# Ledger of designs, part 33: VH-VL binders against c3mjb8

Target 1, 104 residues: c3mjb8
Amino acid sequence: MRIKNKIKKRIIELIELAYITARKGDLELAREYIKLAEMYSRKGRIKIPLKYKRMFCRKCYTPLITGVTERRRIRSKILIRTCLICNWQRRYVLSRNKGSNKEN
Below, E stands for the ipSAE of ESMFold2; O stands for the ipSAE of OpenDDE; V2 stands for 0.75 times the mean of E and O plus 0.25 times the DockQ between their complexes.

## First folded at step 12 (VH-VL; framework fv_pritumumab)

Design L6 (at its last look DockQ between E and O 0.49; V2 from the best seeds 0.75)
Fold by ESMFold2, look of step 12:
Structure L6 (fold): chain C 104 residues (1-104), chain A 123 residues (1-123), chain B 107 residues (1-107)
Amino acid sequence: as target 1 above (104 residues)
Amino acid sequence: EVQLLESGGDLVQPGGSLRLSCAASGFTFSDYAMSWVRQAPGKGLEWVSWISGSGYSTEYADSVKGRFTISRDNSQNTLYLQMNSLRVEDTAVYICARESYDFWLGYYYFDHWGQGTLVTVSS
Amino acid sequence: DIQMTQSPSSLSASVGDRVTITCRASQSIRSWLAWFQQKPGKAPKSLIYAASSRQSKVPTQFSGSGSGTDFTLTISSLQPEDFATYYCQQSYSTPLTFGGGTKVEIK
């Protein structure tokens, strides 16, 4: 559907813009772009693609920039990401997807 | 295989215009941000411009702001650089580059480069 | 803008030699540093990203180290195909900037 694809494109555009906005140091504006993208996703019933969903903190909506707004630790097949703004942690199983292991 | 093929380089006079293309194949083009990088004869590499995967966000080196426009057509898998008000110092090989992301480490980096197309600005 | 200072600008070496190239940023770039190889008349080839991570299919004689402002590319044993110019590049902030290059020539 053309309308649903337009909304998905806008979601992606906002998340991309949020990341570069955060890289320039404006975290407040960057969070507003993420919140808007989340609103479009929920209103339009459109799933944010995984790669973009992983670009920001799900608790505080800060774009995650390695060594700046987030810390990463890797053990075995587990990645642990910590938002340095709100201390939210997420764990990712990148090669052990047996249904009983899942991210978040 | 990932392939980037530039075209459109030519000899032009100062003040002239030129449009470069970079044809992409072997990957989902819209998933990747792209850059133009240039190299003057016998000189090093200089970043020119960047565009996001969607095409919405762009960045430019100060030396080309207001004169160059980066764009993309994701339906044709093609990156463009519209170059206006060309100057002698714009003479270079122009190379397109693909930006990739390592989710495990969390870094963006250029992972593939085209061969380049030569732009010569001379009166 | 972040200036990237690369040294040496050139060097002569023999097959089998250990080569070290350094790159210094004018301010901290954390680990947002990449290394590229370019042979005459050819496109650049990506070697290292994130300061020390080798790209796929890059031979194991290439290694990168450093963080903050000081970075090193090491070629542990030069091969005939390693004679080229090497560039560092920061991606911490725009404008993206490259070092001036290091030409590695056969002695």
Scores: ipSAE 0.798, ipTM 0.888, lowest interface PAE 0.8, mean pLDDT 91
Fold by OpenDDE, look of step 12:
Structure L6 (fold): chain C 104 residues (1-104), chain A 123 residues (1-123), chain B 107 residues (1-107)
Amino acid sequence: as target 1 above (104 residues)
Amino acid sequence: EVQLLESGGDLVQPGGSLRLSCAASGFTFSDYAMSWVRQAPGKGLEWVSWISGSGYSTEYADSVKGRFTISRDNSQNTLYLQMNSLRVEDTAVYICARESYDFWLGYYYFDHWGQGTLVTVSS
Amino acid sequence: DIQMTQSPSSLSASVGDRVTITCRASQSIRSWLAWFQQKPGKAPKSLIYAASSRQSKVPTQFSGSGSGTDFTLTISSLQPEDFATYYCQQSYSTPLTFGGGTKVEIK
């Protein structure tokens, strides 16, 4: 396996682990995993896939879990995701395909 | 059409090993996390194991930790469950389930299930 | 682990009846609750996710409500094909856990 692919694997693994860890209730450790993933991304110049980047707050590195660390609201056909830890907000235009697993 | 087809169920003795397979079709397999759920005869559903779409992360029920291994081959669209040190209480229909994600609501959920394969552990 | 308690374990009803099944979590799971239907010898069928969101192709007589610890599955008008066992399942945290099931039988 090429080095970049190995690093990419580690990045994804860390983000997945962070999400699982957060869902188990350890937000602090989860954040550390995300920070580590981000560090690997920067140092390796490896882009984090979008579906994984959407799994955590880009500001405070907290995994975003609906009802726990994230609030989601729909207003005027816009999805507003709010991090409940740092209040960071991201907006998405709603598509017709609600409930699909497309481009997480 | 999404299809999940389990196979590999058999009769084995306690302490034996068995490998189950779940063949997936009708969707991009690697985009979905998968789980094994089992149901003992006449009993309810019990979650057994989970694996991420990438295959890099796994979770297990305490009842199977150290004995079962979940894996996947995304190139072959197949989910596996390696079962070692089988016990009588492991007797069940083993079902694979696809985990989907609703991006707008932010929830993961099972949306498709296989019919299952019967594993019988008996002396 | 989060324990899921369903009630009742079984009930008898007639076609056209309103049926209510409850599920209680041992701790708050917010809305990370799903409902499934299972018929004998068949694979489970997903009905509701996120406590109240109906999955695709699920009939309108099925609805879910609740948040936190108490959840309800309602069948507004029971159809002949609705006689089955129903399970709730929390996905708030691992291990994922299921309720004990509610068997809906014909009266």
Scores: ipSAE 0.880, ipTM 0.939, lowest interface PAE 0.5, mean pLDDT 95
ESMFold2 (binder alone), look of step 12: mean pLDDT 91; pTM 0.909

Design L7 (at its last look DockQ between E and O 0.66; V2 from the best seeds 0.80)
Fold by OpenDDE, look of step 12:
Structure L7 (fold): chain C 104 residues (1-104), chain A 123 residues (1-123), chain B 107 residues (1-107)
Amino acid sequence: as target 1 above (104 residues)
Amino acid sequence: EVQLLESGGDLVQPGGSLRLSCAASGFTFSDYAMSWVRQAPGKGLEWVSWISGSGYSTEYADSVKGRFTISRDNSQNTLYLQMNSLRVEDTAVYICARESYDFWQGYYYFDHWGQGTLVTVSS
Amino acid sequence: DIQMTQSPSSLSASVGDRVTITCRASQSIRSWLAWFQQKPGKAPKSLIYAASSRQSKVPTQFSGSGSGTDFTLTISSLQPEDFATYYCQQSYSTPYTFGGGTKVEIK
């Protein structure tokens, strides 16, 4: 396995681990995992896939968990995701029906 | 149509080993986390193990930690459960379940289940 | 671990009855709660997720409510095909845990 692919794997592992860790209640450790993943991304010049980038706040690196660290609201056909830790907010135009499953 | 088909269930002695498979079809397998859930005869549901879509992260119930290993082959659309050091209390129907994600609400949840495969551990 | 206490363990009802099943979590799980139906010898069927969101093709007589620690599954008018065992499950954190189940039997 090429080094770049190994790094990418580690990045994804860290983000997944961060999300699991946050769901278990350790937000501080979770944030450290995300920070580490971001560092690997920068140093390795490896883009984090969108699926995984959406799992954490890009401002404060907190994993986004609905009802815990994130609030989601739909207004005027726009999904608004708000980080409850730093108030970072991102908007998504609704392209699918409410309640539809996303494969990613 | 989403399909999950378990196989590999058998009768084994305590201390034995067995590998279960779950063949997935009808969806992009690698996009979904998967779990094994088991049900002892006449009992309720018990979560056994979880694996991320990438296969890089896994979780286990305490009752099976160190004995069971969950894995997946995304190229073959197959989920596995390697069971070692089997105990009588491991006797159950083992069911694979797909974990979906609702992007609009932000929740993960089981949306599809297989029919299960029976594992019997008996001396 | 999060314990899920489901009640009642069993109930008898007639077609057309309103049936209510409750599930209590040992700690707040916000809305990370799902309901499943299982018939004998069959795989579980997903009914509700996110405490109140009905899954695709689930009949309208099924509804979920609650948040935090207390949750309810309601069958507004019990149909013949609804006699089964129902389970709640928290997906807030691993290990995922299930309630003990509620068997809905015909009176």
Scores: ipSAE 0.872, ipTM 0.940, lowest interface PAE 0.5, mean pLDDT 95
Fold by ESMFold2, look of step 12:
Structure L7 (fold): chain C 104 residues (1-104), chain A 123 residues (1-123), chain B 107 residues (1-107)
Amino acid sequence: as target 1 above (104 residues)
Amino acid sequence: EVQLLESGGDLVQPGGSLRLSCAASGFTFSDYAMSWVRQAPGKGLEWVSWISGSGYSTEYADSVKGRFTISRDNSQNTLYLQMNSLRVEDTAVYICARESYDFWQGYYYFDHWGQGTLVTVSS
Amino acid sequence: DIQMTQSPSSLSASVGDRVTITCRASQSIRSWLAWFQQKPGKAPKSLIYAASSRQSKVPTQFSGSGSGTDFTLTISSLQPEDFATYYCQQSYSTPYTFGGGTKVEIK
C-alpha cells in the first residue's frame, strides 16, 4: 500500500495546486494540473477522494471557485453547481444533518 | 470544544530565530487548513501564512516570504511557524486560526482563533 | 494586493443604538468577505462570512450585507457586550487582507 499512498499524495498535491493556480487566474495551467491528477488516478487505480473531486468541473477540469468559475443555487434542499466555463451542472442532495466539508 | 493554543513567543534580538507552535484539540486537525495571523501592539490584524489540511500547499505574505516557514505535524495535531531573520517590524502577538468550509455556499472562512503568543524583537 | 478600507476608524454609541460599519475593497471580491469582533487582550471572534452568513452562536443583532466592493456590518441594537473593535477581511485572493478596524466605544 506504500506505492498507492505515494500516488494518492501526488493526486492531492496536484488538485490543491490547481485550485491555488485557478484563484490566481491561470485557468489553463490549473486544468493541466487536474488532468495530470486524473491520469495518476486512472493509472494507479486510485479513486480521487470525494472532497477533492468536488473541487473541479468533471467535464472541463476547471477548478470551481464560487462566484468566479461556478454559480451555486439551492432549490428545495438540492444544491446545483454550474461551471461557468462549460455550463456543466452537478446536483447534490443535502441530508437532515448537513455538515460542512472540511479542508483535507 | 475546539481549542487552539499557541506557544513559543519570546524576546529576541533582530536577526534571531523563533519557532512558534499551535496545539490543536477537539477536532480532526488534518481536515482543516490553518493560518497564522499577527497583531502588532495597538494595531490591526495582518495575515502571515496559510497551510492546507494535507500540509502540501503553503502561502505567505510578501513581508515574511523567505524568512518564515509554516508547517504542520498532523500526527501530533500541531501547527508551526519557523521565524528566521527576525526584524523589529515582526513584533506582534501571533495567532493561529482554523479555516472551515461551507459546502452549501462554497466559501472558506476562519471559524476559530487561538489566544496568541507574543513575539518581541528588540535590540 | 486587495486593500480593505474600513470606516469609521472609531465611533461612540449608546446601548440600544443601531451601528453601521462599512468596508470597501479596492477591487471586486464578490462575496468573499468576513467580519470579526475583538475585545482587548482577547482572541478575535468570527461573526460573519460570505458577506452575510452568521457564524454559529453569533447573536442576531449582527448582520452583514453587500457584494462586490461595498460591504456593511450592522448591529441592530447595541448591547453592552458589543463594545469592541470590528474588522472586515477578504478571502478572495491571497494575501488575505483586513480592514484597519472600527472601535465601537460607549458614548
Scores: ipSAE 0.823, ipTM 0.905, lowest interface PAE 0.7, mean pLDDT 92
ESMFold2 (binder alone), look of step 12: mean pLDDT 92; pTM 0.924

Design L8 (at its last look DockQ between E and O 0.63; V2 from the best seeds 0.77)
Fold by ESMFold2, look of step 12:
Structure L8 (fold): chain C 104 residues (1-104), chain A 123 residues (1-123), chain B 107 residues (1-107)
Amino acid sequence: as target 1 above (104 residues)
Amino acid sequence: EVQLLESGGDLVQPGGSLRLSCAASGFTFSDYAMSWVRQAPGKGLEWVSWISGSGYSTEYADSVKGRFTISRDNSQNTLYLQMNSLRVEDTAVYICARESYDSSQGYYYFDHWGQGTLVTVSS
Amino acid sequence: DIQMTQSPSSLSASVGDRVTITCRASQSIRSWLAWFQQKPGKAPKSLIYAASSRQSKVPTQFSGSGSGTDFTLTISSLQPEDFATYYCQQSYSTPLTFGGGTKVEIK
């Protein structure tokens, strides 16, 4: 029997690696890691945890790095994240509780 | 209350090995990435290594790659640094640091530090 | 590697003075800059992250500014307990790197 935990581990490993790779400047390789993580998620029918799902642009698969590949704007409790590569925007309702990891 | 307590520092000869521990309490350990930072006597701070909250990803300073291994046991709330092939220039106080995330601004940052454990490498 | 250059390496100031410490990165780090305080024989204390965001329980005399390559830590009114060494640190890319430190002596 398959162990879904091993596939979930591989998905998380790839997304973490993608973020690290993007911070070193290699966005093309980073996107390939994200695409592979998405493939494992689809084939295994395993949901990517929200924390990791929000680490990359869902349109172009670029890891989102503040001030580098994304812009963030906050108005009251609304966070607007804009991918600087493809201009896709996502809006989030957030609380004012630093360090809470509410995206997870 | 967040607490980080390092242990395992000792006097060792060049070429020797040593394992450091950092015991964590007062927070959900697996939610946080961790780093080791060192400070040679009378000198500044130098980042040594980093490990993700999951434990799946690690990074190392070039000066320690291939000789040091960072790891964590999330069931024991403990961070480790295995140091092999020690050199005189590895002499330092080794300090563990917790990395937090500001989800509104999107920045990772060190928010808590241990007191450190002294490693002395001398013939 | 991104080199972080702090200036000055040391300074002396009186209680109540405005103190500024500068930090320059060898390439743009956007706002991925932190400041730490360290007293002799003690662990570092986190002051500021994201160039200007004050950490919890950090006194209001501490403020940070800058982006790109040039950053400043300001102590608006120096207190006797602010005698310490201050470090900047970039988290833009690995290896993470610190400035050489600025020793603040109160006279």
Scores: ipSAE 0.769, ipTM 0.894, lowest interface PAE 0.9, mean pLDDT 91
Fold by OpenDDE, look of step 12:
Structure L8 (fold): chain C 104 residues (1-104), chain A 123 residues (1-123), chain B 107 residues (1-107)
Amino acid sequence: as target 1 above (104 residues)
Amino acid sequence: EVQLLESGGDLVQPGGSLRLSCAASGFTFSDYAMSWVRQAPGKGLEWVSWISGSGYSTEYADSVKGRFTISRDNSQNTLYLQMNSLRVEDTAVYICARESYDSSQGYYYFDHWGQGTLVTVSS
Amino acid sequence: DIQMTQSPSSLSASVGDRVTITCRASQSIRSWLAWFQQKPGKAPKSLIYAASSRQSKVPTQFSGSGSGTDFTLTISSLQPEDFATYYCQQSYSTPLTFGGGTKVEIK
């Protein structure tokens, strides 16, 4: 396996692990995993896939878990995701034909 | 149409090993996390193991940790469960389940189940 | 681990009846609760997720409510095909855990 692919794999592993860790209640450790993933991304010049980037707050590195660290609201066909830790907000335009069933 | 078909169930002795397979079709397999759930005869449902779509992350119930290994081959659209050191209490129908994600609400949930394959551990 | 207590374990009802099944979590799981139906010798069928969201092709007589620790599955008017065992399941944290099940039988 090429080094870049190995690093990419590690980044994804860390983000997945962070999400699982956060769901187990350890937000601090989870944030550290995200920070580490971001560091690997930056140093390796490897872009984090969008699906994984959407799993955490890009401001405070907290995994976004609905009802725990994230609030989601839909207004006028716009999805508003709010980080409950740092209040960072992202807005997504909801398209009529987007399949909603995708795993991280 | 989404299809999940389990196979590999058999009669084995305690301490034996068995590998289960779940063949997936009708969807992009790698986009979905998968789980094994088992049901002992006449009993309720018990979660056994989980694996992410990438296959990089796994989770196990305490009852099977160290003995079972979940894996997947995304090129073959197949989920596996390697079961070692089998015990009588592992006797159950083993079912594979697809985990979906609601991007609007942010929840993960099981949306499709296979019919299961029977594993019997007996002396 | 999060314990899921489901009640009742069984109930008898007639076609057309309103049926209510409850599930209690040992700790708050917010809305990370799902309901499943299972008939003998068949695979489970997903009914509700996120406590109150009905899955595709699930009949309208099924509804879910609740948040935190207490949840309810309601069948507004029981149909002949609804006699089965129902399970709640939390997906808030691993290990994923199920309720003990509620068998809905013909009265």
Scores: ipSAE 0.853, ipTM 0.936, lowest interface PAE 0.6, mean pLDDT 95
ESMFold2 (binder alone), look of step 12: mean pLDDT 92; pTM 0.926

## First folded at step 13 (VH-VL; framework fv_pritumumab)

Design N1 (at its last look DockQ between E and O 0.69; V2 from the best seeds 0.80)
Fold by ESMFold2, look of step 13:
Structure N1 (fold): chain C 104 residues (1-104), chain A 123 residues (1-123), chain B 107 residues (1-107)
Amino acid sequence: as target 1 above (104 residues)
Amino acid sequence: EVQLLESGGDLVQPGGSLRLSCAASGFTFSDYAMSWVRQAPGKGLEWVSWISGSGYSTEYADSVKGRFTISRDNSQNTLYLQMNSLRVEDTAVYICAREDYDFWQGYYYFDHWGQGTLVTVSS
Amino acid sequence: DIQMTQSPSSLSASVGDRVTITCRASQSIRSWLAWFQQKPGKAPKSLIYAASSRQSKVPTQFSGSGSGTDFTLTISSLQPEDFATYYCQQSYSTPLTFGGGTKVEIK
C-alpha cells in the first residue's frame, strides 16, 4: 500500500537520522528519533527491516556505534553485542561474511 | 566485476555549474552508501559528500555545503554530484567511492573506487 | 574536525625492506581508521579498515595496528609493486579526513 510505503520510508529516515545524530554525540536526541520510529512502526503495523532494527539497542533505544555506544566480541561464530549505555546484550549466530549487510 | 565509472568533468569558469555522474555495475547499488572524494592536482584526498544506500540521508563537507548536492537514482544505478557556484579551489579529480559494512566487526569502510573525472575551474 | 598527521611525508627504501608509516589523529577515533595505496595517475586502492583488518586480496606484507590516536601501517618486506603513496583516513566522524600521505620511493 502507498500509505504503508510512506510510513516505512519515514521509519527508515528516522533510524538513519538517529545514527548520524548519535555519531555527532547527541545521544538524547538520537534516542528520541528511534522512539518516534518505533511509534510509527507500532501504529502502522510495519515491521522495521532487520538491517535497521540491528542499528539500535532494543532496551534503551541508543544507536549502536562500535567502540562508542557498544562493544563487540566474537567467540566461536557467535557475535556478542553489548550496549555500553544500559548493558543489554544481544547474541548473533553468524553466517559466512560474503553477502553480509548490503545497505549502509 | 565491481565497476564505478565517473563522467561529466569539464573546464568551467568560476561561478559555473557541472553535474557529475558515477555509473555503478557488478553489485546491488541500493545496498551501498556512496561518497564523492576529490584530489586537487599534486595534493591529497579530501572527502566531499556522502549519501546512504536508501538515498534518504546525505552529508557534506563544510567547503561545499549549499553549493553541491549529492543524489542517486537506484533504478539507474547512478550516483550524481550537482556542483553550483564553482570556485577555482574546487579544481580536482572527483572520485566516487563505495562504502561497505562489516557487520561482524561493525565498521563502515570504502572498498572500491572509481577512476575519477577532472573538473577544472579557471578563468 | 579531526586532523590526521602522517609521518614521514616520504621515504626511500629498497626491495625487501621493512617500512613503517605512522598516522596520528588529533582526537581519539577508537579503531575507525583505514589505509589506502595510490599510484601516480590512478585511483586509491583500499588496504586496511578497522585499524588492522586487511581487505580482500591485499597481500600479507601489509599489516595495520593501533587504536585511539596512534596508528601504524607496516610493509614487512617491500615488493617492487609497493612503491606508491599511502594515506590513512578516519571514519569516526564527518568530515571524513585523510592524512597528508607518505610517498614510498625506490632507493
Scores: ipSAE 0.791, ipTM 0.893, lowest interface PAE 0.8, mean pLDDT 91
Fold by OpenDDE, look of step 13:
Parts: structure tokens; sequence; C-alpha cells
Structure N1 (fold): chain C 104 residues (1-104), chain A 123 residues (1-123), chain B 107 residues (1-107)
């Protein structure tokens, strides 16, 4: 396995771990995992897959968990995701295809 | 059509080992987290283990931690459960379940279940 | 661990009856609650997720409500095929935990 692939794997592992850690109630440690993942991404010049980028707040690095660290609302066919830690918001246009859920 | 087929269930003695498999078809296996859930005869459901779609993250119930290992081969669309140091209380039908994600609501949930495979631990 | 207390453990009902099953979490799980149906010798079938969202192809007589600690599964009009055991399950945190189940029997 090429070095870049190994780094990519570690990035994904960290993000997944962050999410699990956050769900266990340790947001501080979870944020540290995300920060570390971002660092690996920058140093390795490896883009984080969109699926995993959407798992945390890009502003404060908090894993986004519905009802805990994130609020989701749909208005006028737009999904609004709000980070409850820093109030950062992202907007998504609703797609007709359920299949797009797994590709994101 | 999504299909999950468990296999490997058998009769084993306490302290023995067994490896279960769950063959998945009808979907992109690597996109979904998977879990093992077991049900003792005449009893309710008990979550056993979880593994992410990538296979990089795993979780275990305390009752099986250190004894069971969940893994997956995404190239073969197969989920595994290696069970070591089996106990009588591990006797159950073991079911694999697919965990989906609703992006619009932000929830993970089980949406498909296999029929299960029976593991009997008896002296 | 989050304990899920399901009630009643069993109930008898007739076709056409309104059936209500409750599930209580030992702590707030927000809306991270699912309901499943299981018939003897069969795999569980997913009914509801996110406390109130019906899964695909689930009949409309099934509905879920609640948030926080108290949740309810309602079968508005019991059908012959609905006699089964029902389970709630929290997915708020690991370990994932299930309620004890509710057996819906024919009166």
Amino acid sequence: as target 1 above (104 residues)
Amino acid sequence: EVQLLESGGDLVQPGGSLRLSCAASGFTFSDYAMSWVRQAPGKGLEWVSWISGSGYSTEYADSVKGRFTISRDNSQNTLYLQMNSLRVEDTAVYICAREDYDFWQGYYYFDHWGQGTLVTVSS
Amino acid sequence: DIQMTQSPSSLSASVGDRVTITCRASQSIRSWLAWFQQKPGKAPKSLIYAASSRQSKVPTQFSGSGSGTDFTLTISSLQPEDFATYYCQQSYSTPLTFGGGTKVEIK
C-alpha cells in the first residue's frame, strides 16, 4: 500500500473514531481527533472524502450528531445543518434520489 | 434486492471457537456499517458488535469484549464474527444487520436483517 | 449503558384494535429510537427509525412518536399479520440496547 493510501486510511479512522467518541460524550477528545485528521490531510495533501467531511463541523471541528451537536431543519427544499457548538450553518439542496445519500 | 445470509452456526463446547459469516448481496457492501445481534432461545435481542463500512472502526458489547472479533472483507461482501472462549450464555441465533444512514435527518438505523444462524454452546 | 424499558411485556388484542406500546429510556436519547417487528422463527423487521420515520414499505397503520426518554409505537388498526413481538432500540450511544419486547397476541 502506498504511503498516501495509508495516510488516507488514518484520516478516515480518526474521523470515525471522533464520531464514536463524540457519541460517547467526549466532545473535546473528539475534536482533537478531527484536528489531527485535518493535519494529516494538509501535510499529506490528501483530500478528505466528502462523506467524512460532512461528519464534522468544518469551523470548530466538532463531530455533528443530530440532536446533540447538530440541528437539522428542512425549509423550502433546503436542508439546513446547524452546529450547536459554534452555530456554523451549512445548506444542502434536497435531492430526489435516495441513492445520492450513500454517494455523499 | 438486499440479502443477508448468515452461516457458520454450530454446536460447540464451552471454551471452543467458532467463526460466523454473513454474505451480503444487492448493495454496495462497503458503504454500510454492519452489526451482529443475537437472540437467545425465547429471549429478546442483544446487540453484539458493530463495524464501520470501511472496517476501520469496531465496537463491542461488554459481554463479548476480548472474546469476539468483528471483521469484514469488502472485496467479498462478507461480514465475519470470530468467537473465541465461548460460553453457555453465548448460545443464541446470531443475526447480521445492515445499518443505513438518513442524510436528511442525520440518523443511523438498521434497515435489513438476516435470518440468523444458530450457535449452541453446550458441554 | 442506556436501559430501555418496554411496556407492556404482552397484550391481547383483536383485529381492528388500536394498539399502543411504550418504551422508556433511562436517559435522554433525543430521537435515536427505532422500532422492530419479529415473528417466531423469523428475522426482525425494521418499522420505524428516528422515533417517527417509517421505513420503506412499512404499512401506514404503524406510527412512532416521542422524544427524549418516552416513546410510543402505535398500530392504529391491528391487522392479522401484525400479531408479533415488537422491540424498541436506542442508537444514541453504544452499546446499542433493546427493550424487552412486547408480544401482541390474538384475543
Scores: ipSAE 0.883, ipTM 0.941, lowest interface PAE 0.5, mean pLDDT 95
ESMFold2 (binder alone), look of step 13: mean pLDDT 92; pTM 0.918

